# Designs tried in a protein design chat: VH-VL binders against Argininosuccinate lyase 2 (argH2). Part 2

Target 1, 199 residues: Argininosuccinate lyase 2 (argH2), of Mesorhizobium japonicum (q981v0r135to333)
Amino acid sequence: ATELQRHSIPIPETWLATSIRDVENILAHGTLPVVVKPVSGSGSSGVRLCDSAAAAIAGFNSAKSVLQDQVDLPSPDILIQQYVEGKEYSAEIIAYDGKLHCLGILAKHKGPPPCFVEVGHDFPAPLLEPSLQELASFASGAVSALGLEFGPAHVEFVITESGPVIIEVNPRLAGGMIPVMLSHALGTSILDMVIRLYA

## First folded at step 1 (VH-VL)

Design C1 (framework fv_cemiplimab)
Fold by ESMFold2-Fast, scan of step 1:
Structure C1 (fold): chain C 199 residues (1-199), chain A 120 residues (1-120), chain B 107 residues (1-107)
Amino acid sequence: as target 1 above (199 residues)
Amino acid sequence: EVQLLESGGVLVQPGGSLRLSCAASGFTFSSYAMTWVRQAPGKGLEWVSGISGSGGSTYFADSVKGRFTISRDNSKNTLYLQMNSLKGEDTAVYYCARDLYWRGYYFDYWGQGTLVTVSS
Amino acid sequence: DIQMTQSPSSLSASVGDSITITCRASQSISSYLNWYQQKPGKAPNLLIYAASSLQSGVPSRFSGSGSGTDFTLTIRTLQPEDFATYYCQQSYSTPYTFGPGTVVDFR
């Protein structure tokens, strides 16, 4: 990859909404579908894909309701983000002393369960274009551009016809069974590696 | 289906300016990076400039940096190349092409080209 | 800048022949290499991308190979419409650079 291109990370157009009027104004100048989600540390709770104005308003009310149940949240605003059409992937990355290690890439076809593809010489069902190495390089470049020198990062991105687009970067490991699946594929414990880095 | 049509090539004096246009149709223009490639008479291909789908990032060959600017109007499906301080060495057929990925991986569709002649 | 060279600069071939064209980069470009065909008076056409991936609609007689610095384009069972100029191009780093071209003439 080129160093110049690593600093130009594509992200979908994103807006913050605090009221239903904000949602209506955003949709008046935007294109459906959109993703509506609360700005919080909880993860996927309250996230909705909305293909109509009514659905977006309902999603906003649902997300706001979740936040109201947890008073004193630091980010009460609701995020509205342009939906990006394409193949969805996630990458698990560990940063240590300025070096980035991509542990694996997970491809999603129809939602759960995810299809796992690893970075290495053994590639079952080569469904990827760009290549796995290119996808790992892109995800690592995104983490590097954000200035992470230590810790795990979970990167979600979509491959569109115009290239990869970052959906989310979380400075934590993916939830559920993803760390277990990657540990089996890599023949080592990802959690053990993270513990060693923070020890 | 996918079509790119360049226009604007004419004879211009050294030191002059010219703007080229490329009209795109048959695809979601804003989703693709675009590029300009030129070819001097009887010579090979030379990459000139590239622009991201949003227009937020632009790239130039050293030979044209500071003299040429690339831009796009996604509402009109049109790509532009503004050429200033033209030199005899800029004489070429200018092609616009579609870049499938944000990194400029490859150019899958090309226009027919428009001839720019820089001469007194 | 990454410099690209091609060999041979020209070759003469007959219909039914198999030919190879080589492309060399001045530094490693991994697999970020594309091949284009250009017929007289026409715009270039993409044949192969990522060193070895055949573009949709391109006949299977065209194939590409290589990685790093050395790359090859092979055309098997040459057809009349294949007499053209062929260019390699690296997309590893800007400025993107093309090889000088290889002219395939009838003979």
Scores: ipSAE 0.000, ipTM 0.455, lowest interface PAE 13.1, mean pLDDT 75

Design C3 (framework fv_cemiplimab)
Fold by ESMFold2-Fast, scan of step 1:
Structure C3 (fold): chain C 199 residues (1-199), chain A 122 residues (1-122), chain B 107 residues (1-107)
Amino acid sequence: as target 1 above (199 residues)
Amino acid sequence: EVQLLESGGVLVQPGGSLRLSCAASGFTFSSYAMTWVRQAPGKGLEWVSGISGSGGSTYFADSVKGRFTISRDNSKNTLYLQMNSLKGEDTAVYYCAKGRYYGSGSYPFDYWGQGTLVTVSS
Amino acid sequence: DIQMTQSPSSLSASVGDSITITCRASQSISSYLNWYQQKPGKAPNLLIYAASSLQSGVPSRFSGSGSGTDFTLTIRTLQPEDFATYYCQQSYSTPYTFGPGTVVDFR
């Protein structure tokens, strides 16, 4: 989060909380609503949108309980982040030999399974959003700012009225159906591609 | 204060070409999509063309595809509409408008210029 | 292309009246619907976006509702400055399309 800020990559106001007192202090100086989530490289999905101090404290306590039960968590700390309104996207990126390759961008949708849009393919974009190339460049910039030279990265971000904002960068392959959908779209196995990067 | 100022509208013969400009101020120009919307005398609004913040994506209404080109110069905070093979039906007030990159269900045109009149007539 | 229609094409109202304008899309556009106001000789002004969100600076007497294919704009306690033409516009997909407009005249 700090590295992204240092390279002028837009991120929501973000705070680290280790106690209820920290939550109270953050709310005294922050803007509601906030998102409460655990800080972890392999942790829970205990994310909560909180629009009151009571909800935020409850969310903190819940997230702490989840972290205490989870195996291999790197930190007991809880992240409190300003809620960012906008269209949600994720990008799957592979770093190889100092180059970053965006394999695809998935747009979050309320409808029947999530849809996705490929970088470098001529899919019509129906909205006046940043182009797929611009979105890929933004997500790649975030990965580059973190110093990732080899391996996969999953980037989550939101397009706001002021432009794109990074929500999360994970130096690992995305879960669920995203690798399956990208493998189908690209005509190659994403897992095989990742393995070949380290071979 | 956000301001948009169109210029370039004049009388042009059918088959002619014309370039419109829109000077923007009061916001970070490169962060927002821009659009052109026209209105024929006594008629309603018609969306013409749009361009993403970087200029990497452009879109056109079917009535102008192949004849019009939209572009922007972010270093000058200026939007352009190059109009070729003009027809009498292109006679209209052309408005420059600012889009918004905001969430599912958004993408309104939140600020508009005062328009520039293009007349295509012999 | 998505076609937009508005009803009525025109209406006459008095100051203090409450009026409703409807907008229909030829296919579902979720909540990707905006409303604009235009006075003679002036540029359009954004009133409502995302079907029901009031643009900053717009009086609270304006409200929008609807989703899918059917949308409404309501103006409560009509004021003299509200006599204008109102347009709905879908931003669900390009080309973006406007309704034909509804003229609100005083009488």
Scores: ipSAE 0.000, ipTM 0.465, lowest interface PAE 13.0, mean pLDDT 75

Design C4 (framework fv_cemiplimab)
Fold by ESMFold2-Fast, scan of step 1:
Structure C4 (fold): chain C 199 residues (1-199), chain A 123 residues (1-123), chain B 107 residues (1-107)
Amino acid sequence: as target 1 above (199 residues)
Amino acid sequence: EVQLLESGGVLVQPGGSLRLSCAASGFTFSSYAMTWVRQAPGKGLEWVSGISGSGGSTYFADSVKGRFTISRDNSKNTLYLQMNSLKGEDTAVYYCAKDRGYLWGSYRYFDYWGQGTLVTVSS
Amino acid sequence: DIQMTQSPSSLSASVGDSITITCRASQSISSYLNWYQQKPGKAPNLLIYAASSLQSGVPSRFSGSGSGTDFTLTIRTLQPEDFATYYCQQSYSTPYTFGPGTVVDFR
């Protein structure tokens, strides 16, 4: 997050919480609504939009439960993030030999708040071609700013009236149906390509 | 109702620095990208720099890259242009303008402009 | 960078004439083309955005057309207040670039 800020990449205010007391302290200084989500993984698992202190505490407990199911952590970090209103998109990028290749821009479809249950993806995102190219450049800039020179990267961002805001950068391949959708659109297996690049 | 007012334009020595300000009113400032466009005396328009609504994404023309910095203070509804290492060819009227776009990367256009502020860089 | 050119560089016309100004991009910019009018000593004002959309408050005698690399601004039944310099501008990608301008003057 800090590294993105150092390169003037727009990100929402983000805080780490390990306890209910941390959540209460963060809310004392921030404005509602906030998004509460686990620090690991991406998508809808454990993600909640919270418009009250009680909802944020419940969201913290839900996110902590998700992390504890995946890993045995004594003090897992939960992200509490300023809510950015806008349509959510993702970029799938592969870094290879110092070059970044954007495989596609997808629109994310999530159910109503507060739970943001993921209901689907559109590929390619239903934007004009110049917008798709600029978003690919924006997402690639974020990957580059983090020093990722090899491997897949999954960038999540929200498009506001003022521009894109990065909400998450993961140096790994996206989950769910995204690799299947990209493989179908590109006429090749994305997972096979990633494996072959590192073999 | 929408108003943009530039200030800060003065005579500056070559190699000097200057900061321009643009005070915005009549719209939700933080929701819109902003831009600086300049015009040398008797010449055409040249786009200089742009900034996203949050201030996190910035863009520059090649002629000013590395010398100019764009920033904004959304709590004060103010846009800034920090100009360093000024050259004679930077002499121009500098306009700030509101970038109109309902969704970033969709159609962008400068729907409101300030009156401009003159920057003169002496020989 | 995307280069913009305009034709003609200047144009002499009389009140009541219909005139056209052309704008060309060095590569395809889809419909990401805007037209601005600038009167002497004044800031520019937006006339047309998205190649063909008329800005609110702009007289209907102004119209824009085109896509890709070739664009046209048309002013029907030219009025005295229309004698000005006209600029096209691409908003397809940064850096945004303006055409060199077309001066519309009295014949």
Scores: ipSAE 0.000, ipTM 0.455, lowest interface PAE 11.3, mean pLDDT 79

Design C5 (framework fv_cemiplimab)
Fold by ESMFold2-Fast, scan of step 1:
Structure C5 (fold): chain C 199 residues (1-199), chain A 118 residues (1-118), chain B 107 residues (1-107)
Amino acid sequence: as target 1 above (199 residues)
Amino acid sequence: EVQLLESGGVLVQPGGSLRLSCAASGFTFSSYAMTWVRQAPGKGLEWVSGISGSGGSTYFADSVKGRFTISRDNSKNTLYLQMNSLKGEDTAVYYCAKGLRWYYFDYWGQGTLVTVSS
Amino acid sequence: DIQMTQSPSSLSASVGDSITITCRASQSISSYLNWYQQKPGKAPNLLIYAASSLQSGVPSRFSGSGSGTDFTLTIRTLQPEDFATYYCQQSYSTPYTFGPGTVVDFR
């Protein structure tokens, strides 16, 4: 379980892959489609929606090659995440003096499947239910569950027919460091938060 | 059992104002989004306006923005639609409907007819 | 705004027939597509939500399928009470929009 799960905050199944064998093992027991993304991939940068094993492997190889070209990365890790169908939103939150402030909520527009393309943002998001205030409270709750007290945080989530689901939380302290930041916030390794499937 | 009852539909002169009400019972009113959907005589359905369960967020179709206001009184289990600057094209049966899980309208009232003519 | 279209605009059928109605969205709406039935002089009734989920109390002869931009409502073994107008509706983004409707009449 993660800290988010311990506070009853919904998250999709997420796996960390370091090799093609990991991808194959994940897919042998997981469901398609999946989203393949670099550990630091905010927005649509390096994100791929994969509806087959071949597409997922190709996506992994592509993401890994991009990360390996970046300086100061010791081991390029790739996230493989259950695709959650629904309206996608992001919340910009700042923690200051032990309090959380939601600065805004953005609705993300996507191209039609199977090609995932982020085409724009709305601000404020045109929502009926839950209200923007309720979504801000949900996103702030996720940040609070991670124990963040100072600094900015970027929360990505999807509104499903069953409610909101957290996709990603990025404390923006320096560049693309989400596994490091989450490990610091939770006091444990990111690898301990991700379930690996073995055949 | 869920019940929705609209009232307030009447003949109004163009440029006039009218307020519709929807009395709700049989569910926890404040927990659900509510909506108004209209249907002009012999035409299809048109979504008009929606309001979140708390009342904190309201949304409107482009055709009514700036003229219509949606509100609710959770202590009285009542939804309202304030219609200003009415036009002939606003002539329709107005339905009150309950939102469920933010995505669909599971219960509808019987509708109230608004006629805008001189 | 997301635009919805339906085909056919009308169809004639007999009791016992199976019919299919199609709904298309101008952009991807994932599975946020609902189907409603309306009889003359009556309020609409929810049949199917989230593209394929049957509403409680609705007969199993009704089914929905599709995702993204293309959706289908199928009615197997038409009964007399099924002659009505059917509307699709997207709930992906406000303003929520309905299709123009498909009229199902007796032959």
Scores: ipSAE 0.000, ipTM 0.462, lowest interface PAE 15.9, mean pLDDT 75

Design C6 (from C1 with heavy chain R98K D99E L100S R103G G104D; framework fv_cemiplimab)
Fold by ESMFold2-Fast, scan of step 1:
Structure C6 (fold): chain C 199 residues (1-199), chain A 120 residues (1-120), chain B 107 residues (1-107)
Amino acid sequence: as target 1 above (199 residues)
Amino acid sequence: EVQLLESGGVLVQPGGSLRLSCAASGFTFSSYAMTWVRQAPGKGLEWVSGISGSGGSTYFADSVKGRFTISRDNSKNTLYLQMNSLKGEDTAVYYCAKESYWGDYYFDYWGQGTLVTVSS
Amino acid sequence: DIQMTQSPSSLSASVGDSITITCRASQSISSYLNWYQQKPGKAPNLLIYAASSLQSGVPSRFSGSGSGTDFTLTIRTLQPEDFATYYCQQSYSTPYTFGPGTVVDFR
């Protein structure tokens, strides 16, 4: 996510950990709670919210053990990331010929910590501030900072008291119901639109 | 309505220090990144510095790195530029500007500017 | 650092003319290019962002185009209030850089 930092795009403080010593050093200088997650080239991975140093170390050990048992997984590093509290949103973006098109913004509903689950998706997100246009501009800025000129991107971000913060950028279509909900809202298939842009 | 009012520009001698202020109103100050842009007499615009909404991230042009610091007080809706080790080349009108949204860097509102003159 | 150049450095025009100003980046900046207008003794104001998006309240006679390294600002049917200096600015990476400006004078 160094590209996002290079372009001054807000991201949570994020650290790479390869050992328990790394986790301990990170927590000596960070603030709880933190999110522990393995890095995956496919963009899909488990996420653990940790409210204590012991929980963070346990989460690291668990993620490391899973990765050691899965020879097909790339990116063996474990991310330790500052937990960002706020309203969570996602944006679906299509890049084509150097232009970015935000297809929609979705509000994500999550249960309370420590076991939070996505309990629903709504489209479009109801917002008072910032505006949907400002959120779309922010998400598009993150995608462009990564140099994507063609293809779909799924952006996750949180609106905090100090502004928006990027949680994740995946250069692929969102899983589950999100493409279906956006296709219905837009009156056209998101998959058909992506195919049309590249055909 | 959005308003930005700069203050603090005066005549200072080379090697001196000066602090500029920018008072903001009409928007949720802490939600937006802010920037300083300067313009030397008869010259074009030069970006000087930027700061995130929380103040946690700051950025500087190479010409001012190590000499200038940018900060903000969100409880007072005020942006600051602390200028140290001033040089003749720092003589300019200094504008504060609001970024429309962090990560997009277009400056949708500007103050009227405050003139800093560095001369003996 | 990304260097920005503008052409021409100045031009003379009459009310009713259509003019084009060009801006070139030393490397690809995708569509992260903004245009500002500045009148003598006044602060700049935003006209165009993201290369081609017209800022709210700006007259439709202003338009922007381009991507990568080459960009243009077009003003159709010049009005008296359009005689000003115009600057392009890249928002692709820090440090953000402005073009040297184009002065549009009355002929």
Scores: ipSAE 0.000, ipTM 0.446, lowest interface PAE 15.5, mean pLDDT 75

Design C7 (framework fv_cemiplimab)
Fold by ESMFold2-Fast, scan of step 1:
Structure C7 (fold): chain C 199 residues (1-199), chain A 125 residues (1-125), chain B 107 residues (1-107)
Amino acid sequence: as target 1 above (199 residues)
Amino acid sequence: EVQLLESGGVLVQPGGSLRLSCAASGFTFSSYAMTWVRQAPGKGLEWVSGISGSGGSTYFADSVKGRFTISRDNSKNTLYLQMNSLKGEDTAVYYCAKVRTYIYGSGTYEYFDYWGQGTLVTVSS
Amino acid sequence: DIQMTQSPSSLSASVGDSITITCRASQSISSYLNWYQQKPGKAPNLLIYAASSLQSGVPSRFSGSGSGTDFTLTIRTLQPEDFATYYCQQSYSTPYTFGPGTVVDFR
């Protein structure tokens, strides 16, 4: 978070909590709803959208229980994050030798599978479409700010009334059908490209 | 190897119409934005028009807006420039070029990495 | 629209010289500036993109610098094949615009 803030990348207000008192203090000046999740969570396990103080405390206790069985966990902290309302997108980016290539942008919808919104790609191509390229540029900025030099990155972000906001940056390919859908849209295998980078 | 070949340049009367074509090969045509750039005899380069890879978005220089139309046929790997209401000032060599994007940080940088050899359009009575 | 200017409009140099060409934008374009080389009777060739990135295959004697409104193209140890016209071009917003060009002739 700090690194993204240093580069002026919009992110939701995010707090770490180790106790119920921390949760109460965060909510005293925070805006509901909030998302409660473990710092090193495994997908949706222990993740809660909370619209009240009671729900946030319950979410904190639930998230903490998920962490109890993880032998490699370096921190017991629970992350409390401002809920950001808006249209949700994800970007698939490949970093190689300090250069970033946006392979595509997906619009997320509730229900499987998500709708794919095709935008310009540097590998294979750009769009002379400013609004769509702004989305790719924003996502790439977040990856660059975190210093990723090699490998795939999955960026989740939301377009709000006030502009784009980064929700999450994962140094991995998206799960499920997203790589398959992008491969079909691009006429090539994204998984094959990732394998070639590491081979 | 990327190749771009323009055709259609001829002598046209003022007020006339002409369609230029650009045949592309050596890359996935539908994945790249394309552009037209012209150069009047003895003068510098002037950007004319651009089109997105899907053909869904088009852009024009003020000097040609309302008179020129850009289009593409991705099934034939061909870019077009329809020129109407031609003026003497439209006399130029017309180049088609492939648009490439470099993404670094929050920047999205477009540049013209391959150019055709051009086709001469002369507007004169 | 963003207007681009170049200076000088022409210059004379000898093989082995180092030369600089300046490009100025009428408003800030950050680093969205490209440089092209055009030899007589030929199509332009890309030299530099994003103000300072050297295109693959272009000799390292070419370099670009600058940001905002002022940009420079430098050619170190000028070679015979470098006598050409050089154009800057902004890619910050459409309509894209080129500078008027700088002619590099031998003395």
Scores: ipSAE 0.007, ipTM 0.464, lowest interface PAE 8.7, mean pLDDT 77

Design C8 (from C1 with heavy chain R98K D99W L100G W102R R103S Y106A Y109I; framework fv_cemiplimab)
Fold by ESMFold2-Fast, scan of step 1:
Structure C8 (fold): chain C 199 residues (1-199), chain A 120 residues (1-120), chain B 107 residues (1-107)
Amino acid sequence: as target 1 above (199 residues)
Amino acid sequence: EVQLLESGGVLVQPGGSLRLSCAASGFTFSSYAMTWVRQAPGKGLEWVSGISGSGGSTYFADSVKGRFTISRDNSKNTLYLQMNSLKGEDTAVYYCAKWGYRSGYAFDIWGQGTLVTVSS
Amino acid sequence: DIQMTQSPSSLSASVGDSITITCRASQSISSYLNWYQQKPGKAPNLLIYAASSLQSGVPSRFSGSGSGTDFTLTIRTLQPEDFATYYCQQSYSTPYTFGPGTVVDFR
């Protein structure tokens, strides 16, 4: 089990792929659609929503080719994550001396439907809009479960018809390099997160 | 133990509408994608439609796109297929099946089927 | 759409025989091919997934092979309960498509 699972915090299944064989093996355990995204890429570059095995393989190749043009990077690692429908939010949290302070909650607005989705698909709206206090509590719980005691954290999550699901937690580094683990359901693998250092 | 049970198949006139249901038991329904597959009398299998575990993503064969809709109620462990503008060529036994991601996206558990006849 | 074909359309065999059924995809589907068995009046049953993986509970006399566009289902030492219709199906891309089926009967 992972730390997030130990604290009963919902997360989508997430896998690390380094080859097409990894993509195929991951798809044997996941549910379509999936999101394919580079671990060390910038923002949304190379991110794809894939509704078939063919699309996921194409997405992997596309994401990998983008990263191979950069210098001083390790071989590109690509994340494959189960897609979760719902309204997306982000939370900005500060951890000081073991206490968490939520600085703000933002609702994310998506652009046009992503690539590899059929024309007839519609993403359902959440049945209920949770309060800002409930959203802050959920996001803070995820940060607390990972043991972050100092520094800012950026939490991305989705409110589904079945409840909230953590998509990503991005903590800040204070001093040397300290990777924070991104975990997935069923304890299949643990993934290092991108660490951002403020000026 | 694990069971899928279809219902709703009846005789309906061309141009009519019909809703099929599939009741699931013995597994965590919301954790699996589901699908409808049909078989015309004496013919082979034809994939019709699929839906993700959350219900947020749906998939259709070109032959039914725009006429059929797939939906699910995870609180009732039930899958639905709404069929509109029915044609003679839609006459078939309709199977619901569990879309088994751990089995390479094969359909690993099937119901016994429900017969839909489109005729005057 | 990916088109699937099967050969032969019908096959006559005796108990104890070994038989092979071939499936072809109109384009490469890697190893995303599944095999199903259907007996008269009954729902299909999954035999093999991902081209060569035996489904739990299925007898070891069934085996699958192939990749890309050409796939084979083999049944060793045919048993009476194996006389049925067999379908291949690609799960590489939507819409998922089935082969037309191969009927395995006596004589």
Scores: ipSAE 0.000, ipTM 0.497, lowest interface PAE 12.7, mean pLDDT 75

Design G1 (framework fv_flanvotumab)
Fold by ESMFold2-Fast, scan of step 1:
Structure G1 (fold): chain C 199 residues (1-199), chain A 120 residues (1-120), chain B 108 residues (1-108)
Amino acid sequence: as target 1 above (199 residues)
Amino acid sequence: QVQLVQSGSELKKPGASVKISCKASGYTFTRYAMNWVRQAPGQGLESMGWINTYTGNPTYAQGFTGRFVFSMDTSVSTAYLQISSLKAEDTAIYYCARDFGYYSGWFDPWGQGTLVTVSS
Amino acid sequence: EIVLTQSPATLSLSPGERATLSCRASQSVSSYLAWYQQKPGQAPRLLIYDASNRATGIPARFSGSGSGTDFTLTISSLEPEDFAVYYCQQYSNWPPYTFGQGTKLEIK
């Protein structure tokens, strides 16, 4: 997340907390609402939207409790991130032969907070062609800034009044039906492309 | 303040042409498409098509090809609708509305509307 | 093209009553549906976007629900200024987007 900040890629304000005092200090200098999640978690598991200090502290304790049950102690870090309001999108990118290729931009549908359960995707995202190109360029820039030179990357971002903001970058293909949807839409096997890159 | 301001009412004879304007302010003109919507007297809203403000490329709905021309001037943040060879059936209020930017497709804001009356 | 059908065509109610307006799509529009209010002599006003998100400045008595093909706009307690025509609009594909025929909400 800090590497993206160093390259001036827009990301939400993000903090690591190891104690309740850290959470309180973060909230004293930040803006509610925030998203609380384990550093090693992904998707909706352990993720919670918090609109008060009490909710953020409870979310921190829940996330920390889950990690303590599953991993070695001492205390793992908990991620606290500024909630970004806007329509959520993802980009599927492949690095090949020294170049980054955006395979598609998808619009994401999520259920109500606080748990962010995904309920659907639309491809291609219903945006103008120049907007699709701009988002593809933005997502590719994020992948490039992280030094990913080969293989697939899944980028999640939110569109705000000020433009796109990266939520996360995963150096792998998206899960679920996204590769199937893209394969049908592009008339080619996304899985075959990935296999060839890793062969 | 984000707003769209349209030109005033027009009274025309059949066969004449009209050009109505829609001036945008308070945002970057080229980041949002401009849509045109017609409302005939006592009728509902009817989409006419849109212009991509980034490329200048217009797209027309069924029934709005030939006599209808969408254009724009980025230097003054203004979109235009021209109707040629006016017919009585073109009598309507014409709205411009901002759509299809980053938030994908609802119309906000709307212009106040331009009444075009075609009568002999 | 996706056709939106609104019902009822006309709804006659009194202030203080609950209004429920329906919009049905001929095929799935996911949650890409907006609601607009139009008062006589005025441009349409955005009320709800993405099926259930209330636009800035819209009173809490307005709410939207639904997904796929069936959508509802609810006004929990009608005020005199709410008597107007209401339109739904889909934007699941490229423009031009289609509107419903409108529901006229009138005083009983």
Scores: ipSAE 0.000, ipTM 0.443, lowest interface PAE 14.9, mean pLDDT 77

